Miniprotein binders against q56419. Designs and how they scored, part 55

Target 1, 326 residues: q56419
Amino acid sequence: MEGRTLEEVQEEVFKRHGVLVPKKELEDLAKALEEAGLLLTEKVEARLKEEEEKLKRERPMRLAGLSYPEGEREARAFLEAFRASYPGEGEEARVLLMPHLEPSRVPEVYGAALAALEKTPPPERIYLVGVAHRPLKEKAAALPVPFQTPFGPALPDLPALQALDALLPFELFNTPLAFREEHSLELPLFFLKGRFPEARVLPLLVARRSPELGEALKVVLRDFPGLLVLAVDLSHVGPRFGDTPLTRTLAEEARRRDLGFLERLAEGEPEAALAFLGANPTRIDGVEVVASLLPLLRERKGKVLAHRLDLEAPTLSAVGAGTLVL

## First folded at step 4 (miniprotein)

Design v1_42
Fold by ESMFold2-Fast, scan of step 4:
Structure v1_42 (fold): chain B 326 residues (1-326), chain A 108 residues (1-108)
Amino acid sequence: as target 1 above (326 residues)
Amino acid sequence: GDLIERLEELAEEVIRYLKEHGEEDLARYIEELIKWIIEALKSGDTEESILILLFLAEYVAEVLHRLGAPEELVKKVFELIKEVAEALGMSPEQIEEIEREFREAIER
C-alpha cells in the first residue's frame, strides 16, 4: 500500500465491495494500523498535504479519456453527438437541472440539457451545484481554482465566490480534497464549458441540506447574475445501493418518484417536490441540493425535457436521470 | 405475436435449465424480467422495450456463462434477442454491440 492516498484506498474499497468508507474512518483506521506497524500515518498525511497544495492552483481532469475525449476536437464532436441524440428542441433556462452520472449511459438526457443551453443566452457565470460523494467538513464547500476541461480551463468567479463566503456562517473553502475526484462537477462542467466557453464558474458541493447556502446564493445572484445548474441524479435502486435486485415494480416506483419530483419542481413548488418523496425510499440524491436551494426554486415554472432510468445489468441496479428547465 | 411466443418458449427453456442446476432464485428473477419485457413489447413502447431487452440480454448472458451453459443454449438466447432487437428497429451499431458482448461471454 506504500504510496497510496486515503482517497485511493476509499476508491479501491468502493470498486471491490460497493462500499464508500468515510474519510474520517479511514484516517482512524490508518492511525490504528500504524500503531500495529502496518501503515505510516505521517507519510499518508504528507501525501494528502501535497495533493491539497496542488488543488490550490488548479483542478485537473480526472475522467478525460474515460468519460469524455481528451482532445478539444474529439471533445467537440462528442458533445455534438450528445446533442444529436435528443430529437426535441430546448427551452431557455434560468435554472437547469441536469444529471452527473456517466454520460454514455443517458446520452438523450445530456442532449436535452445541451438543447436547453442552446436556447439560453450566454451567462457571465454559472453556479454549478453538485453532490458531495466524499465527506465535507461543513454542509457545503467550494473550490476557487480553474477546473481543467478539453475546451480549456473553466475559470472561477473569485468576486462572487468571496461574496458568497462572506455571507455564510461557515468557511466555504473548507474541504479542497473533496474536489479532487468529483464527477458531479466534472461531468456537467464538460458540457457547460463546451456550450459557454467564456462563462466563469462557482463550483459548489452540497453534502447535507444547508438553507443558509440558498439564502446566501439568493443575495449573491442579485449582484452577480448567472445560470444556476443543479447537477443531480435521481433514483438509485438495486443492490449497488443497498436495495433488492431491479424488478418492474421497483423500476416503475423509481420512475414515478423521479417524475413526480421533477414535475413539482417544474410547477415552482420545491417544498411539494420534497414532501412527495417523503423518506426518499429510492434515494434521489438531488434532495439535499433542492432542500438547500429552496429560495432560488420557489415560483419558477418550467418544463421537464427528458427523463430516463438507466439500467445496470452487472449490478442489477438502476439510476434515474433527468433534465429540467426553470 | 410470433416473436412474443418464441420469447416465451425460450424463457421456459432457460428457466428449466436454471432450475435443473439448483438456481431457483435466479430462475424466478429471470422469469420476472422476461414478463417485464413481454409486457413492454405488448404495450408498444419501443424505447422501453429496447432498454429492458438490453438489460435482460446482458444479465442472461452473464448468468448462463457463469453456470457453464451449453453453447447451443447461449446461441439460441443470442439469436432471439438479436431478432427482437431488429424487430424493435435497433441500429446496426447497437446490434453489433450485443453481438460483441455475447462473443466475449462465450470465449471466456
Scores: ipSAE 0.341, ipTM 0.750, lowest interface PAE 3.3, mean pLDDT 87

Design v1_43
Fold by ESMFold2-Fast, scan of step 4:
Structure v1_43 (fold): chain B 326 residues (1-326), chain A 108 residues (1-108)
Amino acid sequence: as target 1 above (326 residues)
Amino acid sequence: GDLIERLEELAEEVIRYLKEHGEEDLARYIEELIKWIIEALKSGDTEEAILILTWLAEYVAEVLHRLGAPEELVKKVFELIKEVAEALGMSPEQIEEIEREFREAIER
């Protein structure tokens, strides 16, 4: 009844059904609906609070049995199948850009990432930077708990996370609930943990551009060296993203944007990479991550190992995915 | 070649059915996808041709299902797509997935 008085409701019922409902009964009904709404809201709030408390202990698998196998043996075979899908050799990485969309959609891109990880000496820790798909209270967040995987728990690097928190102008551990359902961390972590089972992890989410995060990470990486992983998808085109149905021309434009972006990053020119995207940088979810991590990407040269545009037939849309080593 | 001729036959069957059912926008889009496959083949990009064919198969199966297309037409369209897929070197597993999509398109 938003914007309607009880008298207007009473009149409408009389006109349609020839019954005059007493005002008191309408008032009682409105109160009961309002009370039910308040009870539902209170239960939802209590449930969210409970879920937040659970996340302070550990982050359980959410995509096991859906995007990857639950059992360690099956997970190992699954990971090896992805490696086999990429025909090339990898390159050693100090910085790795890899996708976070459903792995089965772009197996050769994840295979390229695995090839790079095979050429990379095992890091003591991995700085895993994903994209927030849910609102954060601050520009970025981290969750300092074990993340469950089929290969065992990925343990947090608590000293490095605390060092990072101390340097930021906001509380780093600010939105635990945002990590409950977050594929931009869970899917890359499956591959990273399978390759580097002993590495500690800093699971980081970026929601908005945070130059402070990049500056702080540059300092922390000096004292706590490790592998930096940017888990980002590239172009998002088609109706699912507010565009027209995908055509050859739009697909070619998306591929050109993705490759131009990645090649400029490979030249150690992240500002040029951002500028290349022009007026619509928000269509690549990696833009805010790259913009936040500028100090870590400048003057690092590397190579694009793979790029694919994943075609999503039911939505007539596409998402770009790539693997870049720096 | 023969493969391009088979793709043109596929286009004629699907586009004719869609136009007969007042779906001119869908017909134009299907035509664009088939032209994309043909251009990829002419440029030697077999990987691209396979990707767009897989997408076309999924989309066509869904559209024919939504419009309640006759089982005979759905089967004919699948056979044309299968011939193209086999000629492009798609695996038996990939072809089985396309067959599943078309089988589901004719389900009640």
Scores: ipSAE 0.156, ipTM 0.578, lowest interface PAE 4.1, mean pLDDT 87

Design v1_44
Fold by ESMFold2-Fast, scan of step 4:
Structure v1_44 (fold): chain B 326 residues (1-326), chain A 108 residues (1-108)
Amino acid sequence: as target 1 above (326 residues)
Amino acid sequence: GDLIERLEELAEEVIRYLKEHGEEDLARYIEELIKWIIEALKSGDTEEAILILTYLAEYVAEVLHRLGAPEELVKKVFELIKEVAEALGMSPEQIEEIEREFREAIER
């Protein structure tokens, strides 16, 4: 009916079905559809308000029973199986880059991250920086509540979060609903909490590059030292991501860009890593996080422990994943 | 080398058939996937090619069925897919799964 008069609708129905519908019935139908839309909007708004209110107290597990087991014992066995999938030894991490892709797709990459955590002294807190998969009101956000895991709740580091908020030119605790279903935090947190059960967490999301966040974090880390974790995936290629179907050439390009990016980060050259990607044609989603955290990544040399381009054959698409210690 | 030569010949036949029936984008895509499989057969680095072959088998079966391809062509494709799967080191169970997916796609 958009752009159509009631007379035009009446005429079209008559031509197609041989039935003359009275204008009053068409008016009543249009009004009922509008009222149904209003009612649906009210129900959606009520549900969102309810979910937002729940997020003021805690962030529940969303992927338990799907991406990892709900029970603590089963979760522990699951985590140890991932560690076993990586045959190498880890390296101590002051900064850890790990994926947030579905773990079962890249078990050896998560295993490499676990190996690094095994060599890392337990931190008092973890700065967990993920990628926002939903719009944020600001460039970045945090949710200062316990995040539930099979290993118990990951408690927020409230003093450190408040110190960070005070240094930012925007409200850090914005857009709580963006955290309701956020795998870039939930999936890495499962592994981090399993290895460091006593560590408090700063759960941070980056939507767009925020140099202010990196500068503020550099200050906060001096007073509140901890492990910095960049939970980012690498190349995203194929139709699932608005691209052409996966070919061998495209897969080779994605691997080349992933490894070139990681290797430059490992040399302590994050600006060179960003420049290497140029326009980011294979859609490495870690770009905005790395660009935000430049002051924390410069002059930190390290090692790429693992890399994989995960092929999703049914969608003819692929996602890159890697583990980097700095 | 014989398997690779036979794969190249059948690939050319399938690609030609698809182009003749208006599936030029799909023909190009299948050509690239086959190059990937050939390289894996030459190098012995087979993990990704095994995944690609599984998808390629289903895709080719579905399209050939949709286009009403001759049974002789469909049979040649099915037989070569099985032989390529064996050459890539796929298990009997994995090969049986590919065969099942191919048959199901043809019946759609």
Scores: ipSAE 0.000, ipTM 0.320, lowest interface PAE 11.3, mean pLDDT 86

Design v1_45
Fold by ESMFold2-Fast, scan of step 4:
Structure v1_45 (fold): chain B 326 residues (1-326), chain A 108 residues (1-108)
Amino acid sequence: as target 1 above (326 residues)
Amino acid sequence: GDLIERLEELAEEVIRYLKEHGEEDLARYIEELIKWIIEALKSGDTEEAILILTLLAEYVAEVLHRLGAPEELVKKVFELIKEVAEALGMSPEQIEEIEREFREAIER
């Protein structure tokens, strides 16, 4: 009943039930509901502040035992199985685009990413750029704490993060709670930590286009060289995403847009990739990341190693996933 | 007869049943999925057909059970789905998975 006046509520009850409820009774009820709501929000706010404090020390695993194995032995076997699902040899990556979709849904796409990592010299640090699935106070954010994995904690590159923060017109460490449950970082990090256990990490989230982030990262990467990873999914189509039920025509359009986007990135033409999508009608979530990182993607030629449009039976929906090396 | 011809005939029967029970939107969607499977079979895109068949099997089983469809119709649907899966080269393990999902939907 938020945003409703007592007079509107009284009128609605009368119209639907033919009963005129006394104003005092509605006032008493509204006050009781408001007081209950305020008590719930105070308790929720207190709990959120406690969670924020915990995130100042470490970021715990949220998807262990669900999306990947909790134990180190099982986690290693899991990586090997995913690599085996891709028959190719991969290519060396200076920039890697990989998905953050549930891995079991697109095993050969993650396998292609693993193949690329096998050909890539171990980096000192990984710039892991994901997509914010929760609001950020600024256009982008980072969390400068160890991220737990079955392979041990992925340690933050504090000097590189501080260098990045100093170059940005906003506080980089602005929304710790957004990292509490963020699969666009956790799922790629599982694979990256398994392959490069000694690499430090810059865990970055993009909510909205931030050209200043790309300019700052270009400077930081010169002083702190490392592997740039764009952890993005491609088309999102169907009712789960506010669209019509999946049809062959819609699936073909999603595949066409996914591949056209990736192929233009592979030619070192990120502006052309964005222009190709136009209004982004199939909702490729990588557009905000690519638009933010333009200076890092221009004139870097590479190869699309894998692509799949994964069909979700229960929701009549689909999500695109791909692996691109630059 | 041709598997595609049998698929078209059973599709008409299922779609008619759904329309008779007020599920016009669902009938249209199932019709589109069946056309997609037929086109994939004709073009040899077996991986795509397998995914759509799995989707269709789960969804049709649940809806027919919910509507109290005759056992004979449910059995015909199950048998044809299995035959299409075999024609697409699905493994015995994949076919068993579809059978399990269909059975679970009926038991709900």
Scores: ipSAE 0.000, ipTM 0.261, lowest interface PAE 16.2, mean pLDDT 83

Design v1_46
Fold by ESMFold2-Fast, scan of step 4:
Structure v1_46 (fold): chain B 326 residues (1-326), chain A 108 residues (1-108)
Amino acid sequence: as target 1 above (326 residues)
Amino acid sequence: GDLIERLEELAEEVIRYLKEHGEEDLARYIEELIKWIIEALKSGDTEEAILILTMLAEYVAEVLHRLGAPEELVKKVFELIKEVAEALGMSPEQIEEIEREFREAIER
């Protein structure tokens, strides 16, 4: 194998640069590249181990100064501006569906979520369910550490997390590194902590549908009542997501699918919402979350407060966002 | 009426060039974007019309750059887009941004 590879490299260099490299020099180069690769692998492994160890103590802010202000005063003003962008009144939420895309892209949708939180009594804990954007060792995961925010650390509800872990057929605290760079938790948490500074949090990620998670959560919520938040974006359309460029027809189809999905959830019919997407296929990153949480969504009626399809001109792409209270 | 006529003129200009260069799929996409702008205008959704026009401008500038279109064609397309943008109430700053994209297409 190696002999063939070296001959191929020699031929390619000659074709491109008109230089014939002796095989001994190519062998020496290959050995140096292998040694460099081994060193790089060791450095990467050491770095990952260090990051994993740090996550056993706390989850630091990653998007402060980028997606939201780092200072508490500026963060408060930022929240007030988002609330002001939504002219309606909220409704009390037992379950809240809100987005996790960049807030500045859909301020009125986050404003609707804030309006709902204003009408909701302060919960003792928030079950914050986001979407894993990195592989998990299991179908779902949690990280039982303080999450830093401009409003102070969001503290984990350790008794509730341990109760949940005990009911699951897999280890709940299985992939700490997946939480290091996870905007589906960090961005909604910014708004939730700003509104409910005293609430404990269960930060949960779903990678694949886990009916066991929904069943376990239904049991845990009985002993540890709280606000359930599904932090999910809706349709993803266009080249940025591996699809064709956005057209008027595709955008209208995305809006109809998003609203049809949300409206069925608002009627307390999550199976119908999933079946609707099956008949009208679209890439909604919340599908696995909704499919996992069916027992918590059935027979809960509510209202869609806001919906927007955010169009990204440079990428000819769009992302749907909505706020639903149940 | 006039604004819709200008949008149709823009479509004909770009579509003709693309078809002459074997880019039938691109021509179809441009036509779809222009129809989208027209429907948004008829619905009174000026904000959406501005957004779609921005998408159209960026896409057309990229395509013309990639195909090595003549400077005269690039300038004509920009002037048509500018007239539509002005009619939609786009700011001088927004129009200048579109101009930078077309200037880039001419120079590269």
Scores: ipSAE 0.064, ipTM 0.601, lowest interface PAE 5.5, mean pLDDT 86

Design v1_47
Fold by ESMFold2-Fast, scan of step 4:
Structure v1_47 (fold): chain B 326 residues (1-326), chain A 108 residues (1-108)
Amino acid sequence: as target 1 above (326 residues)
Amino acid sequence: GDLIERLEELAEEVIRYLKEHGEEDLARYIEELIKWIIEALKSGDTEEAILILTFLAYYVAEVLHRLGAPEELVKKVFELIKEVAEALGMSPEQIEEIEREFREAIER
């Protein structure tokens, strides 16, 4: 109704409903809505400032009691159940690709990640790279504060984060509010902290391709060795993502696309993996992460441990998830 | 064999109801899902058949609820799904979860 005058609104109501609403009453209603909107804007602004200030101290759990248990004892039992859901053995990881969708939807995929972590020596730090689900002021961002988990706080590696910030052409700590509700970091971190309780973390979000991030990380990893984790989901298909309802053909295409992408990464050919997706387009939220981290993925061979399509009957949609060790 | 015949009976019941209510697109989609299950069974992929049957069961329960289907039809459709699920070796716990969805469809 933007661009419509009050007189046009009044005439339309009269024509359709036979009611003449006085212009003054419409003006009074509009003023009341505008005033309410201004009050809500001021309240929202104040709340955002409060949340931003809190994020300077710590990042609280948002999904505790929903995606994982709040208590440490229950959280450890939960982790053990996921590991048990995967019948295979893991492989040692220097780079781990794992999902960030709801764990209960693909327990065997998270179980495969846990199996790989069991074979991996405890790292001093974890470079945890997720996908920004909210806008960032720059192509990438980090939040240099403790992230709360049921296993205690995951502490930031401040020296490594500062070294990374110094090498980037933009401010790394540029959008703290984007981390307030970010499952692509919180869900993998739950599993990583449970397995490596003493490891420090670099919580990183990628919104758009940042080759400079990959180049900077290559330098930082030399001085601050650690485990690189790419927390990404694979194919997104069906009406929830702008496609037609899930069919056998669409599911087979999604599985072929996901596995083709992962297997090319496992051969140490990340450019070939991206080219494969370009020829077989889909909504894989990890594309920007992989494109940013090319220098860290080239010539690094590994193994795909698990892959599943999570089928959502209510939305007739599916999301791919996988675990890859490099 | 027997499983395919039961799946065809399931298709007949649901598709007949949907077509009688002008839901041609939904009927066609349900038919495609049942065909997917049948093809998985013919290829010996029981895991895929179970996955798609579960997807179909939850979707059918929701559709029948949205259309206000009679309780007797909802119960008959669940019984056909249960027969297929049991024949596929689904656990009593998995079948009880599907039954809960169909009970909620009737009681909402």
Scores: ipSAE 0.407, ipTM 0.774, lowest interface PAE 2.8, mean pLDDT 88

Design v1_48
Fold by ESMFold2-Fast, scan of step 4:
Structure v1_48 (fold): chain B 326 residues (1-326), chain A 108 residues (1-108)
Amino acid sequence: as target 1 above (326 residues)
Amino acid sequence: GDLIERLEELAEEVIRYLKEHGEEDLARYIEELIKWIIEALKSGDTEESILILTFLAWYVAEVLHRLGAPEELVKKVFELIKEVAEALGMSPEQIEEIEREFREAIER
């Protein structure tokens, strides 16, 4: 009804249906639609406030029973199955890059991450950096509450989070609702909590390049040492992502870009990894995270443990996933 | 091998049908997917072959159904897909999943 008068609506109905609807009926309909819109807005606002208030206490599981089992025993068996899917040995990680894609689609890649975690001494805290799938008020955000998992709550490292907040030019705890449904944190956290049940967590989301975040994290990590985890997916190709249907050539290009990116990171050359991607034509979502964390990735050599381009037959699309240890 | 030769023969039949119905781009795309599965079969990468086969099965079923292809051609495609799946070591349960996806695409 925006920009339309009742007279215009009445005229259109007459032209389409050959009947002149009395103005009172149109007025009543317009009023009912307006009242319904206002009522819906009020209910939505009330629900968002309720959800935001709940997020001040804890972040509940959203994907339990869907992407991973709800029960602790079943969750343990699930982790063991994923580890068994990777035939190789892990390597100790000071920085771990792992996917946040649905685990069942790339079990060997998550298995490689688990293998790396087996070789890694238990950290006191985990800096878990994911990708925001919803807008943030700032370039990055964190949520300083317990995150529920089948292995019990992953407790926030409040002193480290407060130290980080103090060093940033923006409010770190700026968009709690962005964490309500965020698989780039929830899915990696399931695996990390299963392996390191005593570790506290700093759950961080990056929406846009924040060099300030990387500089601040470098300082905080000196005083609060821990494991840095980049929870990112690689290439996104095909119609589901606004691209043409997947072909062998496009899949090979996606694999080439994924591996070239990871290999340059493994050489301790994150700027070279970003430059290699250029305009990022296959849409590697780790770009903004890597660009934010440059000071933590430079001169750290490591190894690519696994890579897979997962095919989605119904959408003629594919998503890349990899495990990198630095 | 025999299976690869039969894949190439059926591919030619499907490609010919698509071209006869003005679908040159789709014919080229299907040809590329079939070459992809053949290379995967030759390399012994059964996991990648299974994913590509599932991708190809759904896409070919969808396209042939959309074009109103003869039921006999659709049946030939489905039977060969099952044989490739068996050759790749897919379980009866996994083959039933491919059958379900193929049937769903056709019934849409």
Scores: ipSAE 0.013, ipTM 0.466, lowest interface PAE 8.0, mean pLDDT 85

Design v1_49
Fold by ESMFold2-Fast, scan of step 4:
Structure v1_49 (fold): chain B 326 residues (1-326), chain A 108 residues (1-108)
Amino acid sequence: as target 1 above (326 residues)
Amino acid sequence: GDLIERLEELAEEVIRYLKEHGEEDLARYIEELIKWIIEALKSGDTEESILILTFLALYVSEVLHRLGAPEELVKKVFELIKEVAEALGMSPEQIEEIEREFREAIER
């Protein structure tokens, strides 16, 4: 087994949950897989190569008919229903933090994001930064192709992506397959494309903290101004996430950590937000995204529009979601 | 869907068994791996899930067998892993190899 495969597995677990996979266990697995012949076969490799080739042309919808409707009319009604679920008005966003959790679980939170987008002038481009749910060859990646949506394709901003690539010490377009099945981009993009149909997109994934990405983005945003969107979820608590079954105390802790994190970001103090979490004991998703984007978040004040800790009843677990405007 | 719900339920049973037998670190590690498989099933990605699924099949089965787990629990793990492999689009050849390795782990 290749050492890179083991590093990618270890890094993904660490990124998601802050836990380092024991190397000995991965080495024992690699030996067993070599003996069994279960490592990537010629047929599996051919299928992956075919999928990678398709991704050079476009990124198809994967969650249509599951998380949102396939048809444009039905998709529009769906989006308006989410907006209606939030009773307040939004505020103009230069930076928007929104979730990528299944929308039907937190409709009011997505509604708050939609309210903010209604108050925001249509941007020429959207910098959409999600969390990699698959290993990346580098700390971050982008895919420079049209992303299909029920509202038509979200077109890539090729000049801005090329400018970004030129400033980074690594190849930006490094892991196309990581984008094949990426809900942290697809779900926010559905809402963003529905509200800003003419905006071009920079679809970006962060696997681990990259200060170089934040510094490069600060430069690119001066020449290519646009809306910055951080698509991140908050606390993950309960048995599904390594805790005891959800209790009132654990739920209150998760809510305090979510809101403390968001409020410090709203004060323009992203380093304080990260320090507040410490070891991230409630597993706030997107810590690596915030840590990468520090130069874009400092001294930018805003407002928390919505927060919900959503109960996953079958597992007695919960996931936090929020909308923050900066 | 239903397969994901069954995987979550079985995961809870396996994790509980491991914790009750002093394998808390392994239980925590297995929780992380199962979450990854669940996300792979939701997204359809087979690349990482082949590695993780094989790890679950071989490593968890070996530990459960070593701890003297009930035959019914071991069988539930095996049958659900096969359904997950089928759902991920693994070839009949790959599924047969998982079955072979699982049997070898149990006979140890």
Scores: ipSAE 0.000, ipTM 0.204, lowest interface PAE 15.9, mean pLDDT 81

Design v1_5
Fold by ESMFold2-Fast, scan of step 4:
Structure v1_5 (fold): chain B 326 residues (1-326), chain A 108 residues (1-108)
Amino acid sequence: as target 1 above (326 residues)
Amino acid sequence: GDLIERLEELAEEVIRYLKEHGEEDLARYIEYLIKWIIEALKSGDTEEAILILTFLAEYVAEVLHRLGAPEELVKKVFELIKEVAEALGMSPEQIEEIEREFREAIER
């Protein structure tokens, strides 16, 4: 409510929900928020500083027991079940695009990623690039600490992270709290750590297009070779995402949009892939990641191993997921 | 999750009570705030939801008290608010503050 007039708040509620909230009620709400916020803001700030200090030591699991099993033995059985969901063989990857949505919704897509990892020689390090679901102080960020997994901690590649930081026009380690609850890193990391237990990791988040990140990463990868992983979901369609309810036609359009995007990336033409999305590229959450990493994706040919549009029937919505090797 | 189901059930009960007592516009507004809290529980975006929950707790307590709602309903609301606050990652100190504000609103 800070920085907003009561009339602006009233208009937003009316626009989104078709309800005109009485001015008196909004005034009472604003006063209650102001009074409560004065005391709670100080406590929230103190708590956030404590959490930030904890993140200087390690990044704990948040989705263990929910999206994947907490115990190592159970986690390995779980991972093998996903591999079994994909009937094909993988291909060696220098660059891997894989999803970050709930794995149980698209098991064959994660299975295809696992198949590609089986064909890939163990890398010394993994550049894991996800999508920021919380605001970052800069266009991109990294967290240089161990990330806990059921397979043990994924250790940061400190020399490579420092080399990257030195090449960027902004502080790379700028928003530790953004990593506290970030499924676009945690879910792919579960699979990557299970397959490559000795690999160190560069956990990176992109919030907005950063060509500087792609240019810096191209330089760092020459001195610190490794596997580049883009952890991105594809089309987001339906009311859950502020769009019209999903129909068969819209689902087919979303599938064609996803595949057209992935096919152009597979031809080593990432600019053509972005152009293919046309006037509405923000319907794919990975667009800012791809746009940031253009120098790493050009002229690399590969193959789309899997694609699925996962339907969420109760909300008439869907999210696209795919596995691409370059 | 059990918590989200109970939140939806209690929300529906409170909204129905408010509508039956002539507070239809307030009921609709509270419904929207609860939707944001449920979305935050599912997504993990907790900062804004903590502020919304704090306001919602005071506001619901004040309105229910003004309308003379049954003690059993007020108690169910209070207990569920604490569980939601815990799920959003609020500290014991922050939860105690919500409890204090809820009690003050009821005594008013």
Scores: ipSAE 0.000, ipTM 0.117, lowest interface PAE 22.1, mean pLDDT 81

